# VHH binders against C-glycoside deglycosidase alpha subunit (carB): the designs that were tried, part 35

Target 1, 368 residues: C-glycoside deglycosidase alpha subunit (carB), of Microbacterium trichothecenolyticum (Aureobacterium trichothecenolyticum) (a0a0m2h8p8)
Amino acid sequence: MTALGTPIQGVTLYSFTRAFHGREYDLEGLIRKTAADGFGPGLEIIGFSSFRGFPAIDDAYAGWFRDLIDEVGLVTTSLAVNADIGIHRDRLLNQDELIEYMTLQIKAAAKLGFPIARVQISIEPDSMEALAPIAEAHGVTLALEVHADQYASHPRILALRDRYEKVGSPFLGFTMDWGATVSGFAPSLIEAYRRRGASEELLGQVVDLWNTYYEQGPPADQADHGQRFGSFIGLAARHGRPDLGIDFGINGTGLFGPARVDDWRTIAPWIKHVHGKFFGIDENGEEPSVPVRDLVKLLVENGYNGAISSEYEGWHWNYWQSPFDIISDEQAVQRSAAEAAGSRMITDLAEARTQLGAWLPNTEGAHA
Short names: E, the ipSAE of ESMFold2; O, the ipSAE of OpenDDE; V2, 0.75 times the mean of E and O plus 0.25 times the DockQ between their complexes.

## First folded at step 14 (VHH; framework vhh_8h63_2)

Design w5 (from v3 with R27F; at its last look DockQ between E and O 0.72; V2 from the best seeds 0.00; counts 0 for: pae E 2.5 > 2, unsure alone 63.1 < 65, grease 24.9 > 24.2)
Fold by ESMFold2, look of step 14:
Structure w5 (fold): chain B 368 residues (1-368), chain A 118 residues (1-118)
Amino acid sequence: as target 1 above (368 residues)
Amino acid sequence: ELQLVESGGGLVQAGGSLTVSCAASGFTFSDNYMGWSRQAPGKERELVAVIYSGGSTYYADTVKGRFTISRDNAKNTLYLQMNSLKPEDTAMYYCAAYEYKFGETDYWGQGTQVTVSG
């Protein structure tokens, strides 16, 4: 009954964090390269790490940014904002101060032309509710990110969904992060451990342990999550590699979420933006760790018309491959998957601008 | 930048209790794993306990049932309550913050000495 969705192709500059922090590119250079390499039309940026003085954005700087976006032919989709109460050296934010800080970031998103602010999972439902009228006033949709070790049917996420329904604001929703629905331990991470001297026996057992938990699905509760974490620690120690234990545990229980693709249906009506998280592309041109084709099919079938921001996360450990090549290959998988589902990915700038405006409750912050 | 400052160490007799704390500041991302590690003279650093921002905890077998890790998010402070202390618990205790992903730099405090006598 729902018309097929036509998602918008895009990318988050998070994918290129190594190049940005390594000073190979400044922000302008990275935006220009992103456009030139064809990763748009959608563009997501991390506000607090990318824009000088964020969230204090002066008019000249905003003008420069909007002019650059227009020049290179992109459409701003989502701005990642900071909900961390520990952002100051000398104190924690109380709730009123957090709301004020979030308000400044919402205003910055509007000023820079972003119609979506991606909000971290740590923010409390009362704070999201309090922010709803502010989001409405500035035309910026707040999309709380659901990523591992959370998942769509997690009790915390369902409680927030129910709060969204009670509040009734079209400016509240979720960012769907594909890291919650990983189906295989990333081969490039295994290679990184191999380069740190892990034996093939240990590597095989790490994969086997993760696969065992994948077959069980998400942990039943916090105690189960902790036991899984401890199992990875113990495995490393038994092989004389306690130095790898925390890495195994964090990645195996925190980065590679074992929820199933269909789990996303429980919050599908509230998904406003998508992080197309992935960890690499294999020799067959496919993502071996994230079921990209099934996820795109689910989005198309559920009428999703927002952006999918490709989010390469293998850069944390993969120092031997270029993220720019990897992004191009992953986006080809997304386009192929949308076609196979009877639809397509929008890659045309004008179409993307029109559809993003129709998808969201207000286009005022989308493009200058 | 992220800063971790431990305190509360000291000399304690076997069977006694002690709480160490770690004040964190400059925190810029949620969802960190926070934890305690310890290093005895001539030994490798040993993971003692971890608390995940979602509430899950892990304890090394050598301390399970005797130590409790907790975090006061309002104060951005990590605690380790150590009960039934044994001489083999003698070590420098370090507070740590870990990234979700391989290859990120861990953040460590300067440590606080815990010495358990006889």
Scores: ipSAE 0.458, ipTM 0.776, lowest interface PAE 2.5, mean pLDDT 88
Fold by OpenDDE, look of step 14:
Structure w5 (fold): chain B 368 residues (1-368), chain A 118 residues (1-118)
Amino acid sequence: as target 1 above (368 residues)
Amino acid sequence: ELQLVESGGGLVQAGGSLTVSCAASGFTFSDNYMGWSRQAPGKERELVAVIYSGGSTYYADTVKGRFTISRDNAKNTLYLQMNSLKPEDTAMYYCAAYEYKFGETDYWGQGTQVTVSG
């Protein structure tokens, strides 16, 4: 029996995007706020959106950043990196150029002190294989994000898994995104549509339609996926609100994934990082659309000792609630869930640092 | 900076065919839902077709069976093959990138004009 995992509490600054864009906080301010409010100790940051000049990071800035992290009492967990092959207007990056581009970002992650680089779902198995020695050389684990509308047992994800197994590098893995395995539409999303004038009848039917697909499971093929999207478009049109149709479809088939929680077991040994994606906390202190408790339980039972970055995604439509309050409440659910599973969330900084350093591969361990 | 540039529009006779293209840059094309919308003079913009990251597609009833949306991720290009064109297909055709966000974050190109003569 695998020892129970003790996941590390954490947050991605992406959760605070609205505050950041609203200039309520700069990067330093947001980091300090994160630490002060107790959302750590784990800290995840998106590279391109947060660091000027990314992926070019000078030594002085890296030093400043590391000192700040130490000062406020956080531990860097994952840097979200991008595989944008369309960075040039006139042409796309070829494979070699992509590898070079990714290498720069891996170096940046290492320089800034991030042991994990979250790579986008668009990366192919050949690229991941090519990047493995580079990742190892820099002591950075590459964790490809499994994001809706894909899921753990998706053919593409399984292909990556198989490649990981073949390559045999401990520096390759996945970032688990909870959006792939939701249990319903977020009430706050429904409220947002309501505020946009959607009738109760339409809202009820949208929820029912999603629930129908949830019971059926993930789409059988691409044609089925398209049909599901179209059904949301049609539903909106029938109710005289074609303007809502695309939103219904995107959210219903692309953001709120219908896979079941146990699907994650297919790749559990390769999960290196977790995006604890969620959309809101209700009056009972629960996340009604994401099975947080089951997800945490699964991680604990599979011996996961990495970080869970709380990722509040409801900020896209929810203007009426504080992201800080909501994230605090969601992390409480995580802690409760871990305890119920016979474990706990790590909230102590020193313990988090020690555990993460021991659990993730490093350049010294990779050659052992 | 995110950019969408449509091309391939023009004048075509009824029953003819035309392919419009959209060159995308400044974002991860392969991870986004992409679509075509069109707007005729005096009419509201309407959704024509959508293609998902995994390749699944949606078509409006008005174009189903006649239009084909496709994407080349290696070229960051979106296509719309239009067959059996009708005068009522005359419109400015817009390329759109859709994120898994609330609809206000959609991106559009400047459009390409398609005119079908009767």
Scores: ipSAE 0.373, ipTM 0.774, lowest interface PAE 1.4, mean pLDDT 92
ESMFold2 (binder alone), look of step 14: mean pLDDT 78; pTM 0.787

## First folded at step 15 (VHH; framework vhh_8h63_2)

Design x1 (from v3 with T105K; at its last look DockQ between E and O 0.71; V2 from the best seeds 0.00; counts 0 for: pae O 3.0 > 2)
Fold by OpenDDE, look of step 15:
Structure x1 (fold): chain B 368 residues (1-368), chain A 118 residues (1-118)
Amino acid sequence: as target 1 above (368 residues)
Amino acid sequence: ELQLVESGGGLVQAGGSLTVSCAASGRTFSDNYMGWSRQAPGKERELVAVIYSGGSTYYADTVKGRFTISRDNAKNTLYLQMNSLKPEDTAMYYCAAYEYKFGEKDYWGQGTQVTVSG
């Protein structure tokens, strides 16, 4: 029997996007707040949105950042990197340029002390294979994000898995995003639509439609996905609210994925990082739309010893509740779930550092 | 930030064909829903077609079978091929990108005018 995993509690600063954009906090302030409020010890940051000049990071800045992390008592887990080949106006990056660009980001991750780089879902197997030796050279694990509308058993993801197996590098894996295995629409989203004047009848039908698809499972192919997307748009239009159609479609097919929790078992050995995506906590202290407890149980049962970055995604529509409070409550659910599974969430900094360093692959000179 | 610029609009006879394009710059639309909307004089803007980053598509009933939305990732360009055009297709056509990751945001172009003569 595989030893039960002890996931590390963590958070992505993405959860606090609204606070950051509202200039309530700068990066340092947000890091300090994160630590002070106990959202750590794991810390995930989006590179381009958080670090000025990214991926060009000078030694002084890297030093400052590392010192700050040490000072506040956090452990860097994952740096979200981008594969945006459209970074220039004139033309798209070719494959070689993409690899170069990714290399710069990998170097930046290493320099800043992140053992994992979360790679966008758009990256292809050939690119991941090409990046494997670079990742290894810098001691950075590349974890491609499995994000709705895709899921663990999606053909694209399986292709990546197979490539990983072929390549045989421990520095290749996946970031599990809980959005791919949602159990329902978030009540706060429904409330947001209600506040936008959606009728109860429409809202009921939107929920029913999603539930229908949930029962059917993930879309079989792109055509099916498109049909589902269109069905939400059509539903809105039939109720005289075409303005809500795109939102219904995006959320119904692109953010709230209908795969079942058990689907993650398909790629469980390659999960290197977790985006604990969630959308709200109800009055009972539960996440009504994300099966957090089942997801944590699955991770524990599969011996996952990486970090779970709480990713509050409800901030897109929820302006009436504090992300800090919601994240705190969600992390409590995670802790409870881990305990119920016969394990625990690691909340101790030293233990987190030790475990992460032991669990992830590393190279000489690399910082974990 | 993502910038969208439409082109390809013009005057075409009923039954004719036209392709409008939307060039994206600053970012790729690989993680977005991309779409075409149109607005005729005195009418509300209506969604015409949408394509998801994965390639799935949606079409309004009024254009199904006649219009095709596509993208060229290598050119970072969105297209709408319009066949069997009708006078009722006359409108300003707008390109839109809908982001749901890393900040929900909608992007629009300036539009390109399509006029179909009877």
Scores: ipSAE 0.110, ipTM 0.639, lowest interface PAE 3.0, mean pLDDT 91
Fold by ESMFold2, look of step 15:
Structure x1 (fold): chain B 368 residues (1-368), chain A 118 residues (1-118)
Amino acid sequence: as target 1 above (368 residues)
Amino acid sequence: ELQLVESGGGLVQAGGSLTVSCAASGRTFSDNYMGWSRQAPGKERELVAVIYSGGSTYYADTVKGRFTISRDNAKNTLYLQMNSLKPEDTAMYYCAAYEYKFGEKDYWGQGTQVTVSG
């Protein structure tokens, strides 16, 4: 690439899930807090957990939401939608029903002002292809999330990339989730295990085991993945802590993906949105588990002009630190990284709105 | 909310085979770690097997080579095929879903009794 990207700073409200579900904040309160604390201008929201009646959104509610966004000075970037076919208690959705369900959510995204719908990794290429004309009709880009234990060069992801190339729609792409390219077991999670009484010997061995697998990269196949999972369970059992085995296994093989930063180049032209997943900030003001600086540099060098939604994942286990301070500190790392790469993060509202519109396709310009 | 219902338990003679199943509803389990645990009278619950969405599996040493965990995505159903059953396999068998990271809610079924005689 010859032109450097200028990613848009933003946040996903997923980062504040405990505050929201714990009733410390309602949706309006979190949106206002996001703007006041300077986490915008980009805003990502989880549709099926945040909006009353989702995906059935009445006009008055959508109007209220859009007015609120304009009042506080944010720009809606991505709406997380649900591709799960098991949403009914007594049956699975067939493909036609999935397409109908996704269509309702695409319409909701458009009505609420989100130009991107982040699609869960479980959806298949035939379904994405079938959704392309619907996405085009409503001006909503479908961005399938690539997260651990997936990675950019995974055969499943390459099959989607190849299908996107064949279909040729600019309304299909990926959400890049930084959890696929983790470089260290999260220290805050180690602290959470320590608070549950795990010995220093066990914790040291968990980190060493993960580092051994990191040196090897992603598992070669399903058998290797299962063996890694079993190794974490066995480690916990050998220290008399079988109660921690599943947690070690899920986090060590599922949450902390060991793919390398450069792996993302495989799908870079199709990246429409970014989840800046991270787990904490250390005493030096750096993220010790996710190579944020290398990831931002890669995006800048590849001309990425979309949003990076900071996505704090440590809230699952970290009850002793404020997620708001942690987000603020991580975004500072992103801004510094973009500057070091010869560019910047967009933090100005008007500039963010203009660039997001230019970055993504729209129905008005596409049919002129 | 995810619902798990086990079935297929019963009385079987030692050396026999039995399959237990777990029907999931409320969402697809294909993106989760799911598994079977068992609890014999007077004993602690024991992890038996785990399966991940990609097909990866883990088995406790006590059942490895005799038990097979599998799933049928079209039916949203988890299975445990138990061969070469022994009296010490007698237990209540529970289906579990390990959906989220540390500190998240695990989902459990009500269990199905497997009794191996002789």
Scores: ipSAE 0.480, ipTM 0.792, lowest interface PAE 2.3, mean pLDDT 89
ESMFold2 (binder alone), look of step 15: mean pLDDT 81; pTM 0.819

Design x2 (from v3 with Y52F; at its last fold request DockQ between E and O 0.51; V2 from the best seeds 0.00; counts 0 for: pae E 2.5 > 2, unsure alone 63.4 < 65)
Fold by ESMFold2, look of step 15:
Structure x2 (fold): chain B 368 residues (1-368), chain A 118 residues (1-118)
Amino acid sequence: as target 1 above (368 residues)
Amino acid sequence: ELQLVESGGGLVQAGGSLTVSCAASGRTFSDNYMGWSRQAPGKERELVAVIFSGGSTYYADTVKGRFTISRDNAKNTLYLQMNSLKPEDTAMYYCAAYEYKFGETDYWGQGTQVTVSG
């Protein structure tokens, strides 16, 4: 029997990318909005797109950021970092250079007060292992993101889990992304296609095709995956809309991962952070395509005490609804789900700080 | 920002082979669906091949069995090996990266010309 978890409510500023790039808000404004609207206490930020000069963070800038966080009453949870070896136009990073680049970002996370660095799946397991002592030295947990078209029981993810077990560092883990366990093609995306002129007949068939694949679960192999993609391409073409084929295929076979909620049990002990990925909220105040209630129940029942960062992905196509209202509504679903599972989401700042510190190996080393 | 640069195009005899390459920079392309499209003069651009972040591939029927898409994450490079080339394969070949979303953030290279004679 595992004691019930009390996940920490939070948000990733990724959810508000359109407002940020549209210059409606700057970084400070989004942080203040997050606190004011009650989306915290947890705060996740994408490092390379948000912080001036990242990963080179000077002391004055870090001081400003920490003062702001203290002023508005938030808890820094996760910093998304970049593992891209192609960051230079004319050359690729070798392994030593990648380790150096990642080290700078780990140090930046520590300087800014983030106890978790969310790492892209593109990093190789040998590099992740090499980073473990660096993560330990700076008190920053490396949490490699598992998202669609990956899933918890994917052979690549299991191999990494087994590597984590061999290494034995508590500073290695996963970020659980809910996009791997979608149960319906997002209605908000269907509405976006409708606004682009897709016929109701085409849209109905897109949903039906996706549901057929959902019943089968993740692709059996690479050939099955490619055939599913091709089926969406063909469907669009048969309706005279080959211009939508790529979009249907990429979203239907990549963004909307059809793994089942219970699949997450395969890596549950290594989950350090959660991306509460979702695509919209319907008229009943529910998320119609991500099984939020079942996912929260699973986390509660498995003793998860980390943060769930609400991650609205629908901003790419939904220009008719406020992302701030959508986040507020989704977080209400999470709180309701945790209550229904016999627990609660932590929304109190002091509780969040205490629990996050207890959940993670050591946040004190981040100030070294 | 993701940047894509194609190379390796040229003139080749029918029945010959050619490899085109696409060097990517600015972000991890292994997190993206990547692909090749082509456009003959006066024709619409058509999808040729896609490689998924997990390594799965898709090929248009007109090239299946003759073309192979691959990626080398260590070199941040996408390849299209084209065998048994036909005059109808003559086109400008474009590398593309696709975002998981509503198509408007797709990235395209400038293209590399492949001309098949005979």
Scores: ipSAE 0.509, ipTM 0.796, lowest interface PAE 2.0, mean pLDDT 89
Fold by OpenDDE, fold request of step 17:
Structure x2 (fold): chain B 368 residues (1-368), chain A 118 residues (1-118)
Amino acid sequence: as target 1 above (368 residues)
Amino acid sequence: ELQLVESGGGLVQAGGSLTVSCAASGRTFSDNYMGWSRQAPGKERELVAVIFSGGSTYYADTVKGRFTISRDNAKNTLYLQMNSLKPEDTAMYYCAAYEYKFGETDYWGQGTQVTVSG
């Protein structure tokens, strides 16, 4: 039996997107608040949305950022990077151009002190293979995000896994996104639809439709996903609310994935980072739509020593609750779950730094 | 940031055909769910067609059998082929990219005008 893992508590600033866009906080402000409110020690940031000029980061700014992180007592975990191959209207970036684009972002991650770059799910195995030596050179682990409507045992994800095995680089892995393995719609989402005038009958049928798919299992491929997506659109139309159809489809298939928690065991050895995606905390202090406790247990049992970035996704529709309070409550669930699994969440900065440094591969000077 | 620009609109006679296009920049169409909506004067905007990542499609009842939505990923362009056009198809046609969201987080173009004469 592998030693039980001790996941590191963390948060992605994406959770606070509404506050950021509302100019309640700037980047520095969010970082300081994150530390002050105890959401760390792990800190994940989206590159393009948070760093001006990304991926071009000047030395002075990088120095300032690193100093800030040290000052407030956080540890950088993952930088979310983008594979925007559609920069041009007339053509896609070719492979070489993509590699160059990704290289710039990897360098930025390294410069800013992030040991992980979260790669978008759209990246192909050939690209990941090509990026492996670059990742190694900079000491940055590439963790491709497994995101609904895909899941761990999806053919595309398995193809990536197989390529990882072939390449044999410790700098290639996955970001586990909890949205792929939810147990139902978030009550707050249903409430949001209700507030938009959706009838109880329609909402009931939307929930039933999702549950039907949950029982059947996740979509086998993108075609199946498309069919399911369309079924939600059709359902809305039949009830005279086509304006809700797209939302039902997107959320019902692309945000709330119906795979089972145990599916993650398929790629568990390659999970390098975790998006603890969740949507709300109820009056009992639980997440009713995401099996957080089971997910944390699975990670612990598989010896996961990386970070879990709490990713509050309910901010898209929930304007009536504070994301800060909700994240605090969700992290309490994580801590409780880890303890129940015979382990604990790491909340100490020094311990987190030490563990993360030992958990992830690195090259000389990469984390200096 | 994703940018969408529609083109191809114009004047066409009833029974005629027209293809409108939507060029995307910043991101690939394959990373989004894409669709066409239209808005006629004095009417609400209505969903016309959607193309899903797996190639499946959705069409409004008013256009089924006449319109075809497609995309060219290599060109990062979305298309709407409109056949057997009717005067009631006259509208501003908008390209949209949908994301995992709620509310007004979709990306929209400026639209292209389609006018069908009776």
Scores: ipSAE 0.421, ipTM 0.796, lowest interface PAE 1.1, mean pLDDT 92
ESMFold2 (binder alone), look of step 15: mean pLDDT 79; pTM 0.795
OpenDDE, look of step 15: ipSAE 0.316; ipTM 0.747
ESMFold2, fold request of step 17: ipSAE 0.449, 0.410, 0.402; ipTM 0.774, 0.750, 0.748
ESMFold2 (binder alone), fold request of step 17: mean pLDDT 79, 79, 79; pTM 0.798, 0.795, 0.793
OpenDDE, fold request of step 17: ipSAE 0.345, 0.340; ipTM 0.767, 0.760

